VH-VL binders against TATA-box-binding protein (tbp). Designs and how they scored, part 19

Target 1, 182 residues: TATA-box-binding protein (tbp), of Cenarchaeum symbiosum (o74045)
Amino acid sequence: MLDPRTRPRVVNVVSTSDLVQRVSAKKMAAMPCCMYDEAVYGGRCGYIKTPGMQGRVTVFISGKMISVGARSVRASFGQLHEARLHLVRNGAAGDCKIRPVVRNIVATVDAGRNVPIDRISSRMPGAVYDPGSFPGMILKGLDSCSFLVFASGKMVIAGAKSPDELRRSSFDLLTRLNNAGA
Key: E = the ipSAE of ESMFold2; O = the ipSAE of OpenDDE; V2 = 0.75 times the mean of E and O plus 0.25 times the DockQ between their complexes.

## First folded at step 11 (VH-VL; framework fv_izeltabart)

Design z53 (from z47 with heavy chain S103H; at its last look DockQ between E and O 0.91; V2 from the best seeds 0.78)
Fold by ESMFold2, look of step 11:
Structure z53 (fold): chain C 182 residues (1-182), chain A 121 residues (1-121), chain B 111 residues (1-111)
Amino acid sequence: as target 1 above (182 residues)
Amino acid sequence: EVQLVESGGGLVKPGGSLRLSCAASGFTFDTYWMHWVRQAPGKGLEWVGMIIPIFGYTKYNEKFKSRFTISLDNSKNTLYLQMGSLRAEDTAVYYCARYDYGHGSYYFDHWGQGTTVTVSS
Amino acid sequence: DIVMTQSPDSLAVSLGERATISCKASQSVDYSGDSYMNWYQQKPGQPPKLLIYAASDLESGIPARFSGSGSGTDFTLTISSLEPEDFATYYCQQSHEDPYTFGQGTKLEIK
């Protein structure tokens, strides 16, 4: 039986925020640690990556921001806050507050053994498995979560909106797999 | 407030093609599994296929023999059904539906108003 | 494919009386103590609307006069006291495995 309390390992967090103001493309193009690329979205955004960031922040001229590549919610929100400060310090945006929102947490779970996906998929309601198209079994999880399960026992949980949702979803996934004879 | 709005239906000759759209609002549809379901005039409901947006994975009712393709544009929060090699039997109202999991079951909790496709000479 | 068969195909019932619609699956739609069976209502010119999921669980906002029961292969939708707005077509649907299939529908008419 799988241990439903196995802790998922967060590998990526996507979060967003809005400066609620336009951002100067000219100022972004001139800022340190900022890359402005007119080929991306018709020149509507730039990228901020400071040495302390695990990932990066995309900043749109509209004031929208997207944080990717962080391995925790705290780090993801930290990237957005750092991007805001960097923009304000360099005059690309006016002083403002932001309210970061988690959009997606991706985590992995390792069963530590093979999982009989072909047998499990034929038993479990809602399981999607077409090995000719894709080697993994896909399951819908609670709320915003979806699961990807490989025969090797490697698993992916995607779509979680909080660490608590992620932990509940992991427990749900492993419990459902046990009930199916994993 | 969840809304699904289909569009792009119309009259098409046999052998033609058509692309249907499903615009979603009130939720982030990349976290839900999305389906197409159709209903021929005076007939019941028939599952067409699905997309799992977070993985970009699609699956179809074998009846359609790869004549239909489901795709999405996340920037527009819009789902598409590309239909080719249309036959008279494809005449139907086409719905997009949101698929959810809870209480030990799966179900279609929200449906669009539908868009009508008519395949006729 | 799991075939869903409803009975009757149509039903005429007086206001205030009880309506009962049956749905039979060609094989069990149960798994681990749960029934993967849903009921939808469809009024003319409208999309289907979820009434009941998991055989017996009432969807939010659906009047309490609707109830579902059954397990395995045999399921029932009951409307305890018929209201004018209940005249519609009703579909059962299994969510146990793809292709997800619907019953042929039961048209509920005023007598």
Scores: ipSAE 0.652, ipTM 0.828, lowest interface PAE 1.3, mean pLDDT 90
Fold by OpenDDE, look of step 11:
Structure z53 (fold): chain C 182 residues (1-182), chain A 121 residues (1-121), chain B 111 residues (1-111)
Amino acid sequence: as target 1 above (182 residues)
Amino acid sequence: EVQLVESGGGLVKPGGSLRLSCAASGFTFDTYWMHWVRQAPGKGLEWVGMIIPIFGYTKYNEKFKSRFTISLDNSKNTLYLQMGSLRAEDTAVYYCARYDYGHGSYYFDHWGQGTTVTVSS
Amino acid sequence: DIVMTQSPDSLAVSLGERATISCKASQSVDYSGDSYMNWYQQKPGQPPKLLIYAASDLESGIPARFSGSGSGTDFTLTISSLEPEDFATYYCQQSHEDPYTFGQGTKLEIK
C-alpha cells in the first residue's frame, strides 16, 4: 500500500507575467545575462538567466515573460522580478510593475516500490496505457492536474496551479492507485 | 469565458484530406485533455480521439487511428484534426471538447459549435 | 467496446410533466463506488451540453429539475417538470473506458 501523504517534490514551476509594454530587442540583446538570436522564433524573444536563477526567463518583444526551471513558486516569481529588473536597468523596458501568475507546477512522487501498471491500468477508469507507444500510465487528476505513473513507482504530477492543488492531486493519485491494488 | 471554435470544415471528395482547427479562448490547452467527437447527420455522437498536451500523448479510436491525426499548436492555443483518405461515412459535424475529471467521473464540460465536413463525389 | 443503449428513442411529454429516459450499458461502468456515466443535452444546430456527471451529480448552472440516478449498467435521467427549453435530444455517455461511447440518443418532444 502506498502512503497517500507522500510528499511530492517540485521539479519545475512555470509562471508568467506581462510588462505591458514592448521590449527593445536591441537593448535586450546587449544585456550580459540575455541570450538573444534574431534567427530564433523570428527574433521575437530572448532568454534571461543570471547565476541566481534556478531556471530562465523567456522575454518576448511584446512584453510577455515566461519563467521556467524554478523549483518553487517563490523562486519562479523571483525570476520574473529579477528579469524585469535587468530589463529596466538596461533600458530594454520602462519601469513597471509585474503580477506573476503560476501556470504549471511539475512535481515527482516516488512510491519507493514498483507499481504494477500493467495490471491496474485495465481496472482504472480513464487510464491511458499503451506500453508499445509510451512506457507510463497516464491519468487525469483533479483540477488541472495530470499524472504519469511508471512501473518503477516513479510518478510525475503536472498541471497544478498552486502548491495546494499539487498536494490534493498527489493525495488523490496515491489513493486511486491504492484502490486499484497498487 | 471558456470558448472553443472549430473551423476548417467543407466539401471534400472521397480519398481527399482535410485539416480541422479548434481555437480555444478563456483557457490554455497545456493543462487540459482535448478531444474530437463527431456526429453524422441525424445520428449520435462518436468519439474520434484525444490529445494530452502536457505529456505529448495522443489516443485514438481504433476506427480512425490509421487515417486521422490529432495535434496542437500551443503558441496559437489551437487544436487540429488532420483527416486523410476521407470516405462518405466521414460526413459529420466535428466537435472539439474539453475533458475534465472530478467527483468520480470524467466528462466533457465544454464543446465547440462544431464544423461540418461533407465527403461527396 | 461498451455499448450504450437508450430507451425510448423518442418520447412525447406535456409541459409540466415528468420525463424519464433510460440508459443501459453493455457492461458495468462502476468503479470503486463511482459510476462513470454522464448525460448531455443537445438542441438542433448546437453542440452537446453537459447535464449530469458521475451518474447523479448536477453540472453547475443546470436546473434542479434535472436529476440522474442508477449504477452498474442501468441509469436514468429524470426531468421532474418539463419546461419549453427542455425539449431536445439527450445522450448518455460512459467514461469508464475508451473508446468513450454514447447512447444513440433520446428525442424529447412536446406532446
Scores: ipSAE 0.826, ipTM 0.920, lowest interface PAE 0.6, mean pLDDT 95
ESMFold2 (binder alone), look of step 11: mean pLDDT 90; pTM 0.928

Design z54 (from z47 with light chain D34R; at its last look DockQ between E and O 0.83; V2 from the best seeds 0.79)
Fold by ESMFold2, look of step 11:
Structure z54 (fold): chain C 182 residues (1-182), chain A 121 residues (1-121), chain B 111 residues (1-111)
Amino acid sequence: as target 1 above (182 residues)
Amino acid sequence: EVQLVESGGGLVKPGGSLRLSCAASGFTFDTYWMHWVRQAPGKGLEWVGMIIPIFGYTKYNEKFKSRFTISLDNSKNTLYLQMGSLRAEDTAVYYCARYDYGSGSYYFDHWGQGTTVTVSS
Amino acid sequence: DIVMTQSPDSLAVSLGERATISCKASQSVDYSGRSYMNWYQQKPGQPPKLLIYAASDLESGIPARFSGSGSGTDFTLTISSLEPEDFATYYCQQSHEDPYTFGQGTKLEIK
């Protein structure tokens, strides 16, 4: 039996925020921590990566921002706040406050053993499994979550909007797998 | 308010192709599984296929023998059904439908108004 | 593929009276004590609308006069006291396994 309380390991958090103002493309292009490429996205965005970031922040001239690559919500929000600070310091944006929003938390669970997804998928309603096309079994989870389950026992939970949602969904996934004979 | 709006239907000759669109509003389809379902004139409903947007994974009713492709454009919150090698039997109203999991079960909780495809010489 | 067969094909009922529609699956759609069976309503020129999921659970916003029952292969949709807006075609649908399949429909007409 799998332990339904196994803590998932967060591997990526996507979060967004809005400066609610246009951002100067000229000033972004001049920033040392920013890569701005007019050939990419039609000149509509730049990328900010500072030494302290695990990932990076995409900044659109509209003022929209996307943080990727952080391994916690706190770090993901930290990347957005740091990007805002750099934009203001370099005159690319005016004084402002932001309210970051989590868009996607991706986490992994490792059963530490093989899981018989061939047998499970044939029994369990809602399981999507076509090994000729993709080696994993896919399940819809609670709320915003979806699951990938591989025969190796490696599992992916994606789509969570909060750490609490992630934990509930992980418990739900492992409970369903146990009930299906994992 | 959740809304799904299909478009792109019309008259096409046998062997032709057509791309249907399904624009979502009031929600983003990154948290839902999305399906295409069709209904031939005076007939019942037939499942065409699905996409799991968070993983970009698609699966099809094998009846269509890979003539149809489902894709998405997250920036436009729009789902597509690309149909090729069309036959008279593909004449139908095509619906996009939102698929959800709740209370331990699965169901299509919202449907678009449908777009009509007519395949005729 | 799980074949869903509805009966009757059409049914004429007066306002305020009870309607009962049956759906039979070619094999069980049950798993772990739960039935993977849904009911939809469709009016002419409109898409299907979810009424009942898990055989007997009422979707949010659907009037309490709709109810579902059954398990295994045999299912029933009941409308306790017909209103004018209830005259439509009704479909059962199994969500147990793909390809997801629908019954052929039951047309509910005013008598």
Scores: ipSAE 0.724, ipTM 0.852, lowest interface PAE 0.9, mean pLDDT 90
Fold by OpenDDE, look of step 11:
Structure z54 (fold): chain C 182 residues (1-182), chain A 121 residues (1-121), chain B 111 residues (1-111)
Amino acid sequence: as target 1 above (182 residues)
Amino acid sequence: EVQLVESGGGLVKPGGSLRLSCAASGFTFDTYWMHWVRQAPGKGLEWVGMIIPIFGYTKYNEKFKSRFTISLDNSKNTLYLQMGSLRAEDTAVYYCARYDYGSGSYYFDHWGQGTTVTVSS
Amino acid sequence: DIVMTQSPDSLAVSLGERATISCKASQSVDYSGRSYMNWYQQKPGQPPKLLIYAASDLESGIPARFSGSGSGTDFTLTISSLEPEDFATYYCQQSHEDPYTFGQGTKLEIK
């Protein structure tokens, strides 16, 4: 039996925020922490990465920003604030406030043992499993979450909008697997 | 407010191809499972297939697997149904529908208005 | 494939009266204490609208006069007191396994 209280490990948080202004592509491109190529995405965006960031922030010339690669909500929001700061300091954007929003939390759960997905998938309604096309079993979870379960016992939880959703979904997933005879 | 708007329907000859679109607003596809369901004139509902964007996975009714393809453009928040080798029996209203999970079960909680496909010589 | 069979195909009922629609699955759609059965309402020129999920749970915004019951292979949709807006076609649907299948529909008409 799997422990439903197994703690999921966050591996990626996607957050967004809007500067509510156009960003100077020229100024952004001149920033040492920015990678900008006019040939990429039609010159519509650049990437900001500093040594302090776990991931990176994509900045669109429209002022929209996307943070990826952080391993916590706090870090993800921090990346957006840091990106804003660099843009403003370098004159790529005017002074402004941002309101970060979590769009997706990706986490992993390790059962610590094999999960017989071949056997239990046929029992679980809604389970999507086609080993010829995809090696994992897919389930829909609570809220915005979806699950990917591998035979190795490695699992992925994606789609959570908050740590609370993640915890609830992790508990639900493990409970459902136990009920299925995992 | 959650909205789904299908488009792309029309008249097509047998053997032809057609691509339907479903534009979503009020939510993003990245965290939902999206389905296509069709309804022939005066008939019931038939499941076509689905896409799970977050994992890049598609699942089809075996009846359509060889002729239909479901895809998604996240940048446009738009779902597509590419249909090929169309037949007269493919004449129907095609709906996109959002799939969700609650109370330990699954359901289609939001549907588009549908787009009509007519296959005729 | 799971075949869903509704009865009757059509039903005429007066305003204010009770309407009952049956749905039978060719095999059980239950698992772990849940029934993977949904009910939808469809009016002409409109898409289906979710009424009941998990056999008996009422979708948000749906009037309390709608209710679902049943388990296993036998399910029932009940409208306790018909309102003018309730005359439509109703479909049951199983979410137990793909392909997800619908009943053939029951047309509820005013008597």
Scores: ipSAE 0.822, ipTM 0.918, lowest interface PAE 0.6, mean pLDDT 95
ESMFold2 (binder alone), look of step 11: mean pLDDT 90; pTM 0.918

Design z55 (from z47 with heavy chain D30N; at its last look DockQ between E and O 0.87; V2 from the best seeds 0.77)
Fold by ESMFold2, look of step 11:
Structure z55 (fold): chain C 182 residues (1-182), chain A 121 residues (1-121), chain B 111 residues (1-111)
Amino acid sequence: as target 1 above (182 residues)
Amino acid sequence: EVQLVESGGGLVKPGGSLRLSCAASGFTFNTYWMHWVRQAPGKGLEWVGMIIPIFGYTKYNEKFKSRFTISLDNSKNTLYLQMGSLRAEDTAVYYCARYDYGSGSYYFDHWGQGTTVTVSS
Amino acid sequence: DIVMTQSPDSLAVSLGERATISCKASQSVDYSGDSYMNWYQQKPGQPPKLLIYAASDLESGIPARFSGSGSGTDFTLTISSLEPEDFATYYCQQSHEDPYTFGQGTKLEIK
């Protein structure tokens, strides 16, 4: 049986925020740690990656920001706050406050053994498994969560909006797999 | 507040094509499973197909797979149903629906108002 | 494909009275102690609305006068005391396997 309390390992967090102002393309083009090129994406955004960021922040001229590549919510929000500070200190944006929002948490769980997804998928209602098209079994989870389960025992949880939702989704996944004879 | 708004229906000739849209608000639909369901005049409900946007996966009722394609635009929070080679029997109200899981079941917990497709000469 | 058959096709009943609608699946829609069966209400010109999922679980915001029961292949929707807003068409739907299929509908009319 799988242990439903196994802690999932966060791989990526996507979060967003809004500066509620336009951002200077000219200043972004000139500042360090920022990739801005009018020929790229029509000049609509720049990409900020400072030392120590796990991922990066996309900053749109509209003031919208997207943080990707962080491996925790705290780090993801930290990237948005660092991007805001970087923009303000380099004159690309006026002083402001932001309220970051988590959009997606992706995490993995590893069973440490093979999982017989051929047999399980043929029995479980709602399981999507077509190995000729895609090697993993797909399951719908609670709310916005979805699961991938591979024969190797590697599993992916995507769509969680908080660490608590992620933990609950992991518990749900492993419990359903145990009930299906994994 | 979860809202689904379909559009793009209308009168089309047999053999024609039409693209339906479903604009979602109140949730990030690209992390939910989304479905199309249709209802011919005076008839019951018929499942058309689904998309699992977070993993880029689509599945169709085999009746429709060769003629219908489901896609999305994440930036607009909008789901599409591209319909080709339309026939009179495709005349129906087309609904988009959000699919959820709970208490050991799967169900359509939110539906749009529908958009009407009429296939006629 | 799992065929869902409802009975009756239509039912006339007075306000305040009880209504009972049956749904039969061509094969079991149970798995691991759960029934993959849902009920929807649809009024003319409107989309379906989820009433009950998992055979007996009431959707949030649905009045307690609605209830569902059954397992395996045989399921029942009950409205304990009809209100004017309950006159509509009701559909059962299995979520056990694709294609997800609906019953033909039961029209509930005021007597």
Scores: ipSAE 0.634, ipTM 0.824, lowest interface PAE 1.3, mean pLDDT 90
Fold by OpenDDE, look of step 11:
Structure z55 (fold): chain C 182 residues (1-182), chain A 121 residues (1-121), chain B 111 residues (1-111)
Amino acid sequence: as target 1 above (182 residues)
Amino acid sequence: EVQLVESGGGLVKPGGSLRLSCAASGFTFNTYWMHWVRQAPGKGLEWVGMIIPIFGYTKYNEKFKSRFTISLDNSKNTLYLQMGSLRAEDTAVYYCARYDYGSGSYYFDHWGQGTTVTVSS
Amino acid sequence: DIVMTQSPDSLAVSLGERATISCKASQSVDYSGDSYMNWYQQKPGQPPKLLIYAASDLESGIPARFSGSGSGTDFTLTISSLEPEDFATYYCQQSHEDPYTFGQGTKLEIK
C-alpha cells in the first residue's frame, strides 16, 4: 500500500498580480534584470530575473505580472513584489500596491515503488491512459487538481491553488490508488 | 459567474470543415477538463471528446477521432473543435461543458448555450 | 460502450404529484463504493443542467424536491412534488468510463 500521508514536493508555483497601470517598455528594457525584445511576443512583455528569484516574472505592458519557477507560495509572492520594486525604482511603473494570487501549484509525489498503471487504469473510472500516446495515467482530482501517475511511481499533482488544497489532493490520489490495488 | 459561450456553427456542405469555439469566463481552463458534447435535432446527447489543458492531453470518442480535433488557446481562454469531412449525421447542437470531480464522481457542472451545425447539400 | 436506458420515454404527471424516472446501465457504473451516475435536466432551446451527481448528491442550487437513488445498474430520479418549471426532458449519464454515455431521455409533461 501507498502511504496516503506522503508529502508532496512543490516544484513550481504560478502566481499573478496586476500593477493596474501600463508599464514603460522602454524603461523596462533598460533594466539590467530584465529581458525584453520587441520582436518577441510583439513587444508585449518582458521577463524579470534577479539572483534572488528561484524563477522569473513575466511583465506585460498592460501591467499584468506572472510569477513562475518558485518552489513555494511565499517565494512566488516574493518574486512579484521584487519585480514590482524593480519596475518602480527604474521608473518603468509608478508606485503601487500589488495583491498576488496563486493560480497553480505543481508538485511531485514519489511512491517509492512502481505503480501498476497498466492494470489499475482499466479499473479506475475517469482514468485516462494510452501508453501509445502518453506514458502516464491521468486522473482528475478534487478542487482544481489533476494527477499524472507514471509506472515508476513518480506522480505529478497540478492545478492546486493552495498548500491545503495540494495536501488534500495528494491524500485523495494516494487513497484512490490504494483502492485500485496499487 | 461561470460562463461558456459557443460560436462558429453554421451551414456547411458534406465533406466540408468547420471550427467551433467556446469562450470561457469566470474561470480558467487550465484547472478543469473541458468537453464537447453534441445533440442531434430531437435526439439525445453524444460525447465527442475532451481536453485536459494542464497536461496538454486530448481524448476522443473513437467515432470522431479521425475527423475531429480539440484544441485550446490559453491566452484567449477559448476551446476549439475542428471538424472535418463533415456528414449529414453531424448536424447537431454542439455544447462545450466543464467537467469536475466530487463525492467520488465526475460530472458536467456547466454547459454553454450551444452552437448549431447543419450539414446539408 | 455502456448503454444507458431510461424509462419511460415520456411521462405525464400532474402538478404537485410525484415523478419517478428510471435509468438502467448495461453494466455496473459503481466503483469502490461510489456510483458514477449523474442526472441532467434540459428544457427546449437550453443546454443540459446538472441536477444530481454521484447518484444521490444534489447539485448546489437545485431544489430539495429532486433526489437520486440507486447503485450498480439501476438508478432512479425522483421529483417529490412537481412544480411548473420541472416539466422538461431528463437525462441520466455515466461517468464510469469513456465514451461517456447518456440515456435517451425522459420527457416529463404536465397531465
Scores: ipSAE 0.835, ipTM 0.924, lowest interface PAE 0.6, mean pLDDT 95
ESMFold2 (binder alone), look of step 11: mean pLDDT 90; pTM 0.914

## First folded at step 12 (VH-VL; framework fv_izeltabart)

Design z56 (from z40 with light chain S32E D98Y; at its last look DockQ between E and O 0.91; V2 from the best seeds 0.79)
Fold by OpenDDE, look of step 12:
Structure z56 (fold): chain C 182 residues (1-182), chain A 121 residues (1-121), chain B 111 residues (1-111)
Amino acid sequence: as target 1 above (182 residues)
Amino acid sequence: EVQLVESGGGLVKPGGSLRLSCAASGFTFDTYWMHWVRQAPGKGLEWVGEIIPIFGYTKYNEKFKSRFTISLDNSKNTLYLQMGSLRAEDTAVYYCARYTYGSGSYYFDHWGQGTTVTVSS
Amino acid sequence: DIVMTQSPDSLAVSLGERATISCKASQSVDYEGDSYMNWYQQKPGQPPKLLIYAASDLESGIPARFSGSGSGTDFTLTISSLEPEDFATYYCQQSHEYPYTFGQGTKLEIK
């Protein structure tokens, strides 16, 4: 039996925010913390990375920003605020207020033992398992979450919009696996 | 408010190809499972397939697997159905539908208005 | 594939009366106490609309006069007192296994 209270470990948070203004590509390209190549993605975006960031922030010339690679919501939002600060400081954008929104939390759960997905997948409605095409069993979870379960017992939870949603989904996943005879 | 708007339907000759689109608003596709379901004139509903964008996986009704391809563009919040080698029996209204899980089961909680595909010589 | 068979194909009922539609699955659509059965309503020129999911749970915004019951292979959709807007075609659908399949539909008409 799997412990449904096993804690998921956040590995990636995707969050977005809008500057509600166009960003100067020229100014952005001149920023030391920004990687911008006009030939890449049609010159529509740059990547901001500072030593304090766990991941990076993609900044579109439209003013849209996407934070990835952070391992917490707090860190993810921090990246967006930091990116904004650098843009404004360097004159790439005008002073503005941003409102970060969590779009996706990706976490891992380790069962600590093998999970017989080849056996239980045939029992679980809605389970997607085709070992010839994809090595893991895929399940739909509550809310916006989805699950990926490997035979090794490694599991991925993706799609959560909040830590609470993540916890609920983790509990749901482990419970469903237990019911299936994992 | 969740909205789905299909487009791209029209008249096509047998053997032809057609790409349908489903523009979503009120939510983003990247964390949802999206489906195509079709309905021939005066007939019932037939499941075509689904896409699981979060893991980059698609699943099809075996009936359509060799001819149809489902994809999406998250930047446009749009779902696609690429149809090839079209046949007269592919004539139908094609719906995109959002799939969800609750109360221990799965169901389609939102549907588009559909787009009509007519395959005729 | 799981074959879903509805009965009757068409049903004429008067306003204010009770309507009952049956759906039989070629194999059980139950798992771990849950029934993977849904009901949809469709009016001409419109897409299907979710009414009931998990055999008996009422979708938000759907009137309480709609109810679902059943388990295993036999399911029933009931409309306790028909309103003018209830005359439409109804479909059952299983989500127990791929491919997902629908019943052939039951057309509910005014008597």
Scores: ipSAE 0.810, ipTM 0.911, lowest interface PAE 0.7, mean pLDDT 95
Fold by ESMFold2, look of step 12:
Structure z56 (fold): chain C 182 residues (1-182), chain A 121 residues (1-121), chain B 111 residues (1-111)
Amino acid sequence: as target 1 above (182 residues)
Amino acid sequence: EVQLVESGGGLVKPGGSLRLSCAASGFTFDTYWMHWVRQAPGKGLEWVGEIIPIFGYTKYNEKFKSRFTISLDNSKNTLYLQMGSLRAEDTAVYYCARYTYGSGSYYFDHWGQGTTVTVSS
Amino acid sequence: DIVMTQSPDSLAVSLGERATISCKASQSVDYEGDSYMNWYQQKPGQPPKLLIYAASDLESGIPARFSGSGSGTDFTLTISSLEPEDFATYYCQQSHEYPYTFGQGTKLEIK
């Protein structure tokens, strides 16, 4: 039996925010730690990666921002705040406040043993298993969560909007797998 | 508030093609499973297919698989149904619907208003 | 494919009276003690609206006069005391296995 309380390991958090103003393309092209090229995405965005970021922030000239690659919500929000500060310090944006929003938390769980996904998927409603196209079993979780389960016992939880939702989703996944005979 | 708005329906000749759109507000498609369901005039509901954007996977009612393709543009938060080789029996209102799981079932918790496709000479 | 058969096809009922709609699946839609069966309401010119999921669980905002019951292959939607806004077409739907299928619908009309 799998332990439903096994803690998932966060591997990526996507978050967004809005500066509610246009961002100067000219200033972004001149800033340190910013990659902007008019040919990239039609000149509509640049990429900020400062030394302290685990990932990076995409900044659109519209003022929208996307943080990727951080391994916690705190770090993901920190990337957005750092990008805002960097833009303001370099004159690419006026001073402002932002309200970061989590879009996606991706985490892994390792059962430490094989899981009989062929047997499980034949019995479990809503399980998607098409080994000719994809080697893992896909399962819908609560709210925005989805699961990917491999025969090796490695599992992915994606789509969580908060750490609490991720914990509930992990418990749900492992409980459902146990009930299905994992 | 979760809202789904379909568009792109219209009159098309048999054998023709049409692309339907479903725009979302109040949530993003990237972490949800989304479905298309249709309803012929005066008739019941028929499941067309689904997309699982987070893993890039689609599944179709086998009746439609060769003629219909579901796709997503995250930058526009818009779901698409590309329909080809259209037939008179494809005349219907097409709905996009959000799929969820809870309390031991899977169900469609939000539906768009629908867009009408008419296949006629 | 699981065939969902509703009865009756149409039904006329007076305001304030009870309405009962049946849905029969061609095979069990149960798994691990749960029924993968849902009910939707649809008014003319509108999309379907979720009423009941998991055979008996009310969706948020649905009046308590709606109830669902049953398991396995036999399911019932009950409206305990009809209100004017309840005259619509009702569909059952199974989510036990692909392809997901709906009943043919039951039209509820004023008697």
Scores: ipSAE 0.677, ipTM 0.852, lowest interface PAE 1.3, mean pLDDT 91
ESMFold2 (binder alone), look of step 12: mean pLDDT 92; pTM 0.941

